# VH-VL binders against q0atu2, part 223

Target 1, 119 residues: q0atu2
Amino acid sequence: MLDKKARIRTSREYRNVFEKGKRLSGRFLIIYYVENALDNNRFGFITNKKIGMAVIRNRIKRQLRAIVREYQGQVKNKHDIVLVARAGIGKSSFEGMEKDYIAIMKKAGLFARNANKID
Key: E = the ipSAE of ESMFold2; O = the ipSAE of OpenDDE; V2 = 0.75 times the mean of E and O plus 0.25 times the DockQ between their complexes.

## First folded at step 9 (VH-VL)

Design vd12 (framework fv_recibokibart; at its last look DockQ between E and O 0.86; V2 from the best seeds 0.00; counts 0 for: loop humanness VH .296 < .308)
Fold by ESMFold2, look of step 9:
Structure vd12 (fold): chain C 119 residues (1-119), chain A 121 residues (1-121), chain B 108 residues (1-108)
Amino acid sequence: as target 1 above (119 residues)
Amino acid sequence: QVQLVQSGAEVKKPGASVKVSCKASGYEFTDYYMHWAKQAPGQGLEWIGEINPDWGDTNYNQKFQGRVTMTRDTSISTAYMELSRLRSDDTAVYYCARAKYYWDFDAFDYWGQGTLVTVSS
Amino acid sequence: QIVLTQSPGTLSLSPGERATLSCRASQSVSSKYLHWYQQKPGQAPRLWIYDASSRATGIPDRFSGSGSGTDFTLTISRLEPEDFATYYCQQYESSPYTFGQGTKLEIK
C-alpha cells in the first residue's frame, strides 16, 4: 500500500495537520492538509467506530488506501494530508469515495496540473 | 471508566526478551496513540515510543531503536511493547499511556499501573 | 531533542506554604505542548496541568501553571498534605517526547 515515508507516523505529525492545516469537507470525507518541510507527501487516515462495525471499518480502510495510492503521483509534493472518514461513508461505494476524494483534492488545489487519472 | 491494565511483573536474564501488554477499556481504542515510558529505580520518566493502534504505525525513541517493537491487537483492545537483548539497565517499571491525536488536547491523560521488569543474572 | 530541566531538584516545605516549580526547555515549546504530571511513590504518573496552564479534571484551584517559550512554572498557592509528591514537566512539541527529571516536593 503506501510506502512508510508516505505515511504520517507520529501523533505529533497528525496534531500538526489539525492545528496548522486547512480543512475541506466532502460528501464522505474531510481532508486536513498543510505544507511540510520534506520533499514528499505524507498521508494519514482517521476511521472511527461511528462509521460502522469492524468489517465495515476494515473495508473502508482498504478502499481509502487504494484510492490514495492510485492518485498519489498526481498530488503536489510537500504536503501532509489527513483523510477523515465521515459517519455516512459506510454506505458509500468505492466509486463514490473516489469521486469525492478527487473533488475535494481538486478544490484544495492539491492535484498537479494535467493529472492523467482525474477528470 | 477508562482503564489501562498492564501485564504482571517479569524477571528475566540478560539477553532475553520481554513483552509487556496493556489492555484498554472504557474508550475507543483506536482514537488514541498508545505511548510507552520507562522509569528506572529512583529515576525519572523516559519516553520509549508510540503506536497508532488503528493503522499500526510506530515511532521509537532512537535510544531504543533496534531493540523495541510495539504492536497491538485491536480485537482485544491491547497494545504490546517488546524489548529484546535485555541488559541490567533495562530494569525498570514500564508504563503505557494514551494521548488523543486529533481534535482534543493530547497530554497523557490515562496511564497503566506499570509493569516491573527485573533483569538479573 | 528538547531537554527539559526542572528546578529545584528537591523542594522542602510545610503545609500552608507557597510552592514554585520551574521547568526550562532547551528549545522553544508551544504552551499547547507543555504538560505537568504528579507522581506519588508506587503509583503511575497522573496528568495535572495540560497546555501549560489548564488544570486536568478534578485538580484543585490552588494549582496553576504559567509560562511560554522556554520557561514554565507550576505554582501551588497553599500546600496541603496530599500535594507532597514528585512533579514532572513534559513536552509534546517534537519527538522524542521528553520529560524533565522531576521536582520532589517534600514535607519539611
Scores: ipSAE 0.679, ipTM 0.887, lowest interface PAE 1.7, mean pLDDT 91
Fold by OpenDDE, look of step 9:
Structure vd12 (fold): chain C 119 residues (1-119), chain A 121 residues (1-121), chain B 108 residues (1-108)
Amino acid sequence: as target 1 above (119 residues)
Amino acid sequence: QVQLVQSGAEVKKPGASVKVSCKASGYEFTDYYMHWAKQAPGQGLEWIGEINPDWGDTNYNQKFQGRVTMTRDTSISTAYMELSRLRSDDTAVYYCARAKYYWDFDAFDYWGQGTLVTVSS
Amino acid sequence: QIVLTQSPGTLSLSPGERATLSCRASQSVSSKYLHWYQQKPGQAPRLWIYDASSRATGIPDRFSGSGSGTDFTLTISRLEPEDFATYYCQQYESSPYTFGQGTKLEIK
């Protein structure tokens, strides 16, 4: 589980990312990202009923948190990043989600140069 | 239509806890942060905290930190505010209010009807 | 935290008169994050003006909001009997989100 300092927690913090951040769309995910004034990254997550029933949403939440946690140390510092789950994610596998996350984060240039596990 | 319906009035003794509910309807519950505000008798409004109904992340006013706990049940679109170690100055009407945290403006556009909590020995 | 100070505390006027309510912030607040609420006795607050100058749905055009930086104003051009209430400004610039102490607009 992401620790408190690694999470976007307040509505104002989310708003800041959406207003000032860049947006990139993947197959299953949309990311909004912006530089912050901190020494660490913070992650936020958005899901809605479009992705499926509560059971599915809960699974997706758990899976996205796991993915973000797995690659957290390889992401460039000083960023606020919000992941928005797209409707099709409910039918995706974990590997599919992970692949999409890696692809979109790479496209955004958010991985460190020495990052591994992203090939 | 958007509605926030809160639980009924509460009477508590000092040291006790109170849990107020706020049931949302007419919109997607997870698309708005749920906020809580306190209004003591004859006084103004005081912000208590907010919760992200989707993920459960909370942000509390430091004044209430350690005594307030905000939770939610997404299955019934209901937010909860629990205040512990009650004291006389906790006597107030407590409101829930929603605020969008993306796309729309950041204002409390809908409020619950309020819940009176009376703390007396 | 950002402190919002409203003035006057109480404003006594008659129907038909012009009302000017002030909200001063201890530090700069973006207009996008300054809002006004109306509250009548025994009722919940209602969003009245958002983004400093935008009227909420159903709010009469006799109400207007203005201001920037640290000084914001709510104006009622010609008071109607139903306008007498308490008005609160609120900032969403930074946590903790704070309200002004309110201006009670009462009938003279």
Scores: ipSAE 0.843, ipTM 0.937, lowest interface PAE 0.6, mean pLDDT 94
ESMFold2 (binder alone), look of step 9: mean pLDDT 93; pTM 0.952

Design vd13 (framework fv_recibokibart; at its last look DockQ between E and O 0.90; V2 from the best seeds 0.00; counts 0 for: pae E 2.02 > 2)
Fold by OpenDDE, look of step 9:
Formats: C-alpha cells, sequence, structure tokens
Structure vd13 (fold): chain C 119 residues (1-119), chain A 121 residues (1-121), chain B 108 residues (1-108)
C-alpha cells in the first residue's frame, strides 16, 4: 500500500485536482496533475466499473499501486496526481500498464531529470 | 431509482458500539464518496466523515476521531459507520449521503432515511 | 474549520410573504462549494440549492440562491405552505464540511 501521506484521500482533494489540474491521456491511463503546497506527492486513483468486473478492478488497483510505488521516488515533488484507469486497461499486461504510466508521466514532465528507471 | 437505505434504529448502553449500514442502489457505488452526518434531537446537522467506496480511504471530523470507523463492502454497495465508546450525547439520527467526487458537484444530492441511535443507561 | 452562521434562527412568516435567509461564513467560500438543504420534521435533509445559486431538481423557481465570499442568501419570493421547514447551508470548501445551525421557517 502507498503510505497514507502519499494518497489523495478526501473528495475535496480529488475535486481540486480535477478542477485545477492538467489532463493527459495515455493508452490505458488518464492522469490529472497539479502542484500542491506539501513536501510530498499524493496519488489518487479512479477505477470505475467500465474497466471490468470486481476481480479485474481489484487486480488493476493492485497493479496501479505497485507501479506508482515503484516510480514514486523519481517523480517531481509537490504534486497531486490522479490516475484514471481507461476501459482497455483490463486487458492489458502489467508491463503494458507500466509502459503507459512511464510514457504519460514523461509527457507530463513529472519525472525528475535524474530519474534512471524510466528509459 | 437512486436511493440510500439505512439500517434500523438502535438502542445502546454507554460504552457500547453501534454500527449503522447504508445500502446504495440505482447508481455506481464507487463513483461517489459516502458521507455521514449526525443530528441530535432538535439540533442541526453535523458532518462526521467521508469514505471513498472504491479505495476505502476515509476522512473524519476530528470531533469523532478515534471513535468512528467508516468501512464499505463494494460487493453489496453498502457503507458502514461504526461509533464506539458511546455516550449519551451520541444519541441522534445518523444519515448517510452521497457526494460525487469525480468530475461532478460535491453537494449531498441523495440522503438515506436516517438511523436513530439512542444511548441510555 | 469554516463556521457557517445562519440568521435568523427562526423566521415566522405567512404564506405569500417573502423570506430571506442568510448564511455567513467565517472565511471566504467559493460559490461552487456553498449548498442549501431543506429538512422537514421526521425527514432526511434534501438538497435544495447547490453552487450557491443553482436549484436542485424539482425545486420551484420561487426559490433562489445568491451570494459570494462570506455572505450567502436563500430567498423565497412567495411562500407556499409546503415551504415551511428548516433550511441549512453547508460548505464544501474545506474539511470538515460544516453546516450552518439552520434557520427554521415557521408559519406565523
Amino acid sequence: as target 1 above (119 residues)
Amino acid sequence: QVQLVQSGAEVKKPGASVKVSCKASGYEFTDYYMHWAKQAPGQGLEWIGEINPDWGDTNYNQKFQGRVTMTRDTSISTAYMELSRLRSDDTAVYYCARAKYYLGFDAFDIWGQGTLVTVSS
Amino acid sequence: QIVLTQSPGTLSLSPGERATLSCRASQSVSSKYLHWYQQKPGQAPRLWIYDASSRATGIPDRFSGSGSGTDFTLTISRLEPEDFATYYCQQYESSPYTFGQGTKLEIK
């Protein structure tokens, strides 16, 4: 699990990201991101029923958390980032999801310049 | 139709715990935060906390911090609020209410019918 | 926390009269995060006005909401018998999402 401090937890926090953040779409993920006034990044997740049955959604949730944790230390500080799972993600592999995450985060310019696990 | 149906009235003794349920129907349970509010007899509304039904993340009013636990069972679209170490001033009607957090407005547009919890010796 | 103070506490009026309910916030609240609810005895609250000035579904046009910053108002142009109830304002600007103490609109 992501640390409590690293999660967007309140509805108002999600609202803030959606209202003020920038939006980028990948193959399997859409991200909304905005700067925060904290010393850490926070991540939120949206996994609606369109991505599949409960078993699939639970798998996707687990995989998204794993991906975010893996690259957490390489993301620029002071950002709230919400990941929205797209309908096709249920048929994707973990590697495919990871690749999409990296690609979209790069496009957003959210990785630190010295990041070395994103090539 | 969209509705929230809460569990029945409860009578508890001081020091006990109570767990109120709120079953959602007619909409996607995980698309709305579930909120809980307290209304003491003849008094106004007090916000208790909220839960993200998709991920289980909670945010509580500090007034209830340490005594309230909000959970959910997505398989049956049901949210739960448990209040422990009950005291007389916990006697109230408790409401669940939904609020959209994903690309929507955040007003409480649907409410449960309320659950009366009576705490008495 | 943001404290919402409603006034008056009780408003006694007759059908056909104009009602003006006030909600004052201890700090600025964006209009999109200020809402009003109606509650009748023995019933759950019902969303009445959202985003300070938008009527919820099924709400008559005799109801209107206005205001910005710290001062918000709910107005009923011509009271109907079914309008007598308690009205609560609520802010969603920041947690905790507080309510006003309510204004009871009663029949004179």
Scores: ipSAE 0.901, ipTM 0.952, lowest interface PAE 0.5, mean pLDDT 95
Fold by ESMFold2, look of step 9:
Structure vd13 (fold): chain C 119 residues (1-119), chain A 121 residues (1-121), chain B 108 residues (1-108)
Amino acid sequence: as target 1 above (119 residues)
Amino acid sequence: QVQLVQSGAEVKKPGASVKVSCKASGYEFTDYYMHWAKQAPGQGLEWIGEINPDWGDTNYNQKFQGRVTMTRDTSISTAYMELSRLRSDDTAVYYCARAKYYLGFDAFDIWGQGTLVTVSS
Amino acid sequence: QIVLTQSPGTLSLSPGERATLSCRASQSVSSKYLHWYQQKPGQAPRLWIYDASSRATGIPDRFSGSGSGTDFTLTISRLEPEDFATYYCQQYESSPYTFGQGTKLEIK
């Protein structure tokens, strides 16, 4: 899955994203993002108790991690990005979450490869 | 209302391990990082590490890296700190404390009562 | 790591006097990440001052915090008997999130 280098791991790192980052809302997700001083991207996730029972939260966690992993090579480098699951995400399909993620990331200007690929 | 309750005192021999628990009540457990600190007899506070209770990510003081493991069980709102290969200078009171890690301030506003760990031959 | 050095180590004063406790950081710390705790024997620490100057809930206004960069101060304008304790500063600027070694405020 996402290795340790690609995860936001500390409380201070999360605080930095919320304190200094930009915020964009989608249907199922909110992202906060900020430039970092590293040579790579890091991802954080918030899926608290209010989105559903533990089994639902664990499913959402697996699906979000899978979506981020699928598209991580298309994300512009040097960003810390936190995904916050909205309350309604528990009723979404995998495809619905994926489309929402793609739309938000494009709107944020974080996907470089889709803009430059030959079609 | 809001509280952290730690497991009881322990006596261990050098080379053993100890696992201290910290049960949270009165708040949303996954909204706060859990931190652990050490206080040796007659001495000050030393930060050991932190855990994200929702996702399980940890960050340890390098001094304890390789000997400390922090875990949690969200179903019972409980955090754990395990310290292995105990030695005499691990004798201390160990505290858990919470800090808000998003949308709030980050001071340790609630502390557990402390757990005395004695390492004695 | 950021080292916090508190001075004096022990401060001996009488009730009614003014106390000034110093916390010096080895590197700059944003005021939002400098905190103070009070601890009495046999008890857990208690949050006292956060964000360098904000009093925690229920803390009397005789306590004030100030400072920025590398120099921070906790002042007690007029000591009461219950104020004699050990005070620790803490930084949350960067991991490891270190504490100062403490200033013990004791009765002279």
Scores: ipSAE 0.575, ipTM 0.863, lowest interface PAE 2.0, mean pLDDT 90
ESMFold2 (binder alone), look of step 9: mean pLDDT 93; pTM 0.952

Design vd14 (framework fv_recibokibart; at its last look DockQ between E and O 0.89; V2 from the best seeds 0.87)
Fold by OpenDDE, look of step 9:
Structure vd14 (fold): chain C 119 residues (1-119), chain A 121 residues (1-121), chain B 108 residues (1-108)
Amino acid sequence: as target 1 above (119 residues)
Amino acid sequence: QVQLVQSGAEVKKPGASVKVSCKASGYEFTDYYMHWAKQAPGQGLEWIGEINPDWGDDNYNQKFQGRVTMTRDTSISTAYMELSRLRSDDTAVYYCARAKYYLGFDAFDIWGQGTLVTVSS
Amino acid sequence: QIVLTQSPGTLSLSPGERATLSCRASQSVSSKYLYWYQQKPGQAPRLWIYDASSRATGIPDRFSGSGSGTDFTLTISRLEPEDFATYYCQQYESSPYTFGQGTKLEIK
């Protein structure tokens, strides 16, 4: 769903974010974020079995991609961002997840100042 | 116990394709990247590529790019490596190996037993 | 790509002797991304040293890894018969995650 260019794809790229990035926790999501040397943002995702069965995980993965894509253009450039799904996310609504994403990204200061979809 | 079990030996002709499987057990399949390595007879190890079993994102060594395809089936915790347009120098033992990518370290701590692929006319 | 050069290519020693294996990188590699593997004929490689100097589970303390930057070393203080094998270094600093060409430790 997300362009390959906008995805963290390699294990080393993930490692870099976890080792050098900042960590912030929301209700349903934890984000790790670090500046990159690129002209675009890259997103990674961690969805393990603690969030639910395969059907639930697949739903969450789809929803996370949708949320990230929706707000992608409003995120400050030159960042690698990994979203880690928390255990409770399986029981959340899409709106709840979206709200949590917005809140945590705001807290991280990752939205552009002129962003218009985050209020 | 944690283990990776690969498919059996293959004999192929030049120009053909081969698909090797690697079944994981004893751990959460999606928590580790799956890597593949090549070892020609009497030679060293060569890294082929990696795949994120959860999302399917892959990264290949340029040497193999265009001929290698890595996939996975999470329902059976199995990773696949397909190599096409085979040639004689593709004759080798191919290994799968796991590596943690968000916890622990990135070393290949568990390896499959290897799959011999022989390419000959 | 980062090229790892191991030396010597073959090391012939007797049990009880000290073995020193070298791995040189074409550019700097962080210690946390330098690994060593042992491989015996007909077997898959086995993780031996991680983070340049940490022994993997079950690895005897006669094995030690050291080094930083571009120079890394695997040392076996007193060789045992089961130690004769081929050893590979590997870097995870950047893709492709290259291996050294290996050092074959054989019995003299």
Scores: ipSAE 0.915, ipTM 0.958, lowest interface PAE 0.5, mean pLDDT 95
Fold by ESMFold2, look of step 9:
Structure vd14 (fold): chain C 119 residues (1-119), chain A 121 residues (1-121), chain B 108 residues (1-108)
Amino acid sequence: as target 1 above (119 residues)
Amino acid sequence: QVQLVQSGAEVKKPGASVKVSCKASGYEFTDYYMHWAKQAPGQGLEWIGEINPDWGDDNYNQKFQGRVTMTRDTSISTAYMELSRLRSDDTAVYYCARAKYYLGFDAFDIWGQGTLVTVSS
Amino acid sequence: QIVLTQSPGTLSLSPGERATLSCRASQSVSSKYLYWYQQKPGQAPRLWIYDASSRATGIPDRFSGSGSGTDFTLTISRLEPEDFATYYCQQYESSPYTFGQGTKLEIK
């Protein structure tokens, strides 16, 4: 769903975010983020087997992509951002995940000041 | 024990395709990118590309772009590299190797045993 | 693309001697993304040095790595018979993650 240019694609790019980036925790998500040298943002995702079996894990993956896509136009440009799913995320609703995402992105200062979709 | 076990040697004709498998055991498959490298007889190592084991994002050396496809099946902890439109200079040993990508050590610490692909007319 | 050039191509020495293997990069490489591998005929490469200067698990202390920027060196202070092999440097600074062409260290 996300365009190729809006995704973190290489292992080196992921490594850079974890080595140089800032970290913020929410209820269901952790984000790592760092400025990049591009005109745009790139998003990465970490989901591991601890969050549940395949059907739950695939649901979480679909929902995280959908949430990021919904708000991507409101994210301040020039950042690489990795979303890490916490173990309890499998019990979260879509709406709970979405609110958590909004809260941690606001706390990080990553939403643009004139965005219309931010709570 | 952590290991990568590759599929066996193959003999192919020019113009064919080959698909090499790399089965991982002893570790969390989705924590490591899988990389592939080529070594022609008597020659050095050449990096081919990488694949994210969880999300499937790939990234290829431009030299192989358009001829290489990397895939994986997380249910059996196996990565694949397919090379198409084979020519004689594709004769080589092909290796898989892992690298952790989000926390900790980032080197090719575990390699598969290699798969010899011979392209002959 | 970052090109790694190793020198010499072949180094012929006897056990007990000191070996110095060079790896030069066409662009700057952070030390944490410069690696060395050892390979013997018929075997897969083995991680030898990571982060330019850190020995991998089980690697003898006669091996040392050094350098920064564009110039990196692998030194073996006193060669043992098992050290005769081909050594590759690799950069992981940027894709494609290139290798040097190798230095073959052979017994005289």
Scores: ipSAE 0.805, ipTM 0.908, lowest interface PAE 0.7, mean pLDDT 91
ESMFold2 (binder alone), look of step 9: mean pLDDT 92; pTM 0.943

Design vd15 (framework fv_recibokibart; at its last look DockQ between E and O 0.84; V2 from the best seeds 0.85)
Fold by OpenDDE, look of step 9:
Structure vd15 (fold): chain C 119 residues (1-119), chain A 121 residues (1-121), chain B 108 residues (1-108)
Amino acid sequence: as target 1 above (119 residues)
Amino acid sequence: QVQLVQSGAEVKKPGASVKVSCKASGYEFTDYYMHWAKQAPGQGLEWIGEINPDWGDTNYNQKFQGRVTMTRDTSISTAYMELSRLRSDDTAVYYCARAKYIWSFDAFDIWGQGTLVTVSS
Amino acid sequence: QIVLTQSPGTLSLSPGERATLSCRASQSVSSKYLHWYQQKPGQAPRLWIYDASSRATGIPDRFSGSGSGTDFTLTISRLEPEDFATYYCQQYESSPYTFGQGTKLEIK
């Protein structure tokens, strides 16, 4: 769903974010974020078996992509951001997940000041 | 134990396609990128590309761009590499190898046994 | 892309001797992204040294890796018969994750 340009695709890109990025933890999500040298943001996702069965993981993946896509235009440019799903996310609602995403991204200062969907 | 088991040897004609499989066991398949390497007879190793088994994102060596397709089936912890429009210089042993990208070093610590692909008219 | 050049191409030595294998990068590579592999005929490569200087599990202490920047070295203090193989360096600094052309360590 996300454009290839908007995705962290390589293992080395993930490592760069983990090694050099800042870490913030929310209720359902942990984010790692670092500035990149590009004109666009890239998003990566970590969803392992601790969050639930395959059906649950697939749902979470879909929901995370939807959330990221929804707010993509309101995120400050030139960032690589990795979202790590926490174990409890499998029991969360979409709204709860969205709220957590917004909260953690705001805490990270990654939303543009003129963002209108995050209040 | 941790291991990667690849499919058997293939014999193909020029212009055909080949699809090699790599089945992982003994570890969480989605926690490691799967890489593929080529080794022509008597030659060194050449990196082909990588795939994120969790999301399916791929990164290919430009040398193989347009002819290589990497996929995976997470339900059976199996990665696939398909090479199309085969030519004689594609004759080689192809290896899969894992590399962890989360909370660990980046090295190919586990390799498959290799799959010989022979392209001849 | 980063080109790794290994030297020599072939190294002929006898058991008990010291072996020094070189890997030179066309540009700087962080030590944590420089790795060595051993390969014997008919077998898959095996991770040997990672992070430039860390021995993989089960690797004897007669093997050592060193270097930084563009120059890396794999050293075998006293060769054993089972050490004769081809050794490849590999960089994970940037895609494509290239290999050196290999150094074949053969018995004299």
Scores: ipSAE 0.912, ipTM 0.956, lowest interface PAE 0.5, mean pLDDT 95
Fold by ESMFold2, look of step 9:
Structure vd15 (fold): chain C 119 residues (1-119), chain A 121 residues (1-121), chain B 108 residues (1-108)
Amino acid sequence: as target 1 above (119 residues)
Amino acid sequence: QVQLVQSGAEVKKPGASVKVSCKASGYEFTDYYMHWAKQAPGQGLEWIGEINPDWGDTNYNQKFQGRVTMTRDTSISTAYMELSRLRSDDTAVYYCARAKYIWSFDAFDIWGQGTLVTVSS
Amino acid sequence: QIVLTQSPGTLSLSPGERATLSCRASQSVSSKYLHWYQQKPGQAPRLWIYDASSRATGIPDRFSGSGSGTDFTLTISRLEPEDFATYYCQQYESSPYTFGQGTKLEIK
């Protein structure tokens, strides 16, 4: 679902985010993020096999991609961002994951504000 | 024991395609990117590309872009490299190798045994 | 892309001698992304030195790696018969991840 330009595709890019990035934990997600030298954002995902069986993991992967796609237009540009699914994420609803994502992205200061829509 | 076992040697005609498999065992397949490298007879190593084992994202050496496709099947811990429109200078041994990309990082610490692909008329 | 140039192409020495293998990068490479591999005929490459200077498991102390930036060196202090092989440096700093062309260390 995410365009190729908006994905972290290489192992070196993942390593850079884990090596140099800031880390914030939510209830179901951890994000790692670092400024990049591009004019856009890139998103990566880590899903641990401990979150559940294959059908649950595939559901979580689909839902995380959908959440990121929904809010990508509000994210401050020039960041590489890796979402790490915590072991308890399999118990979360879509709404719970979405709320957690919004909260940690705001806490990280990664959402750009639209003054005309926030006023 | 950690190992990567590749499919057997292949002989192909120019213009054909070849698909090499690399079966991983003894470790968590999704913790490591799979890389592929080419070694022509008597020559050095040339990196072809990499694939994220969990999400399937790929990154190819521009030299091979348009002719190489990397895939994987996580249910059987197997990576694949397909090279199309084969030509004589594609004759080489092809290796898979793993590299950790999360938390701690490793170089190419485990390699497959290599797959000889011969392209001849 | 980062080009790695190894020198010499072939190094002919006898057991007991010191070997020095050079790897030069066209751009700076962080030490943690410069690695060395050994390859013998008919075999896959084997990780030998990682992060410029760390020996892989089981690699003897006579092998040492050093360098930073654009200049890296693999040194073998006292050659043993099993050390005669081809050695490749490899960078993981930037895609495409490239190898040097190799230095063949052969018995004189």
Scores: ipSAE 0.811, ipTM 0.913, lowest interface PAE 0.9, mean pLDDT 92
ESMFold2 (binder alone), look of step 9: mean pLDDT 93; pTM 0.948

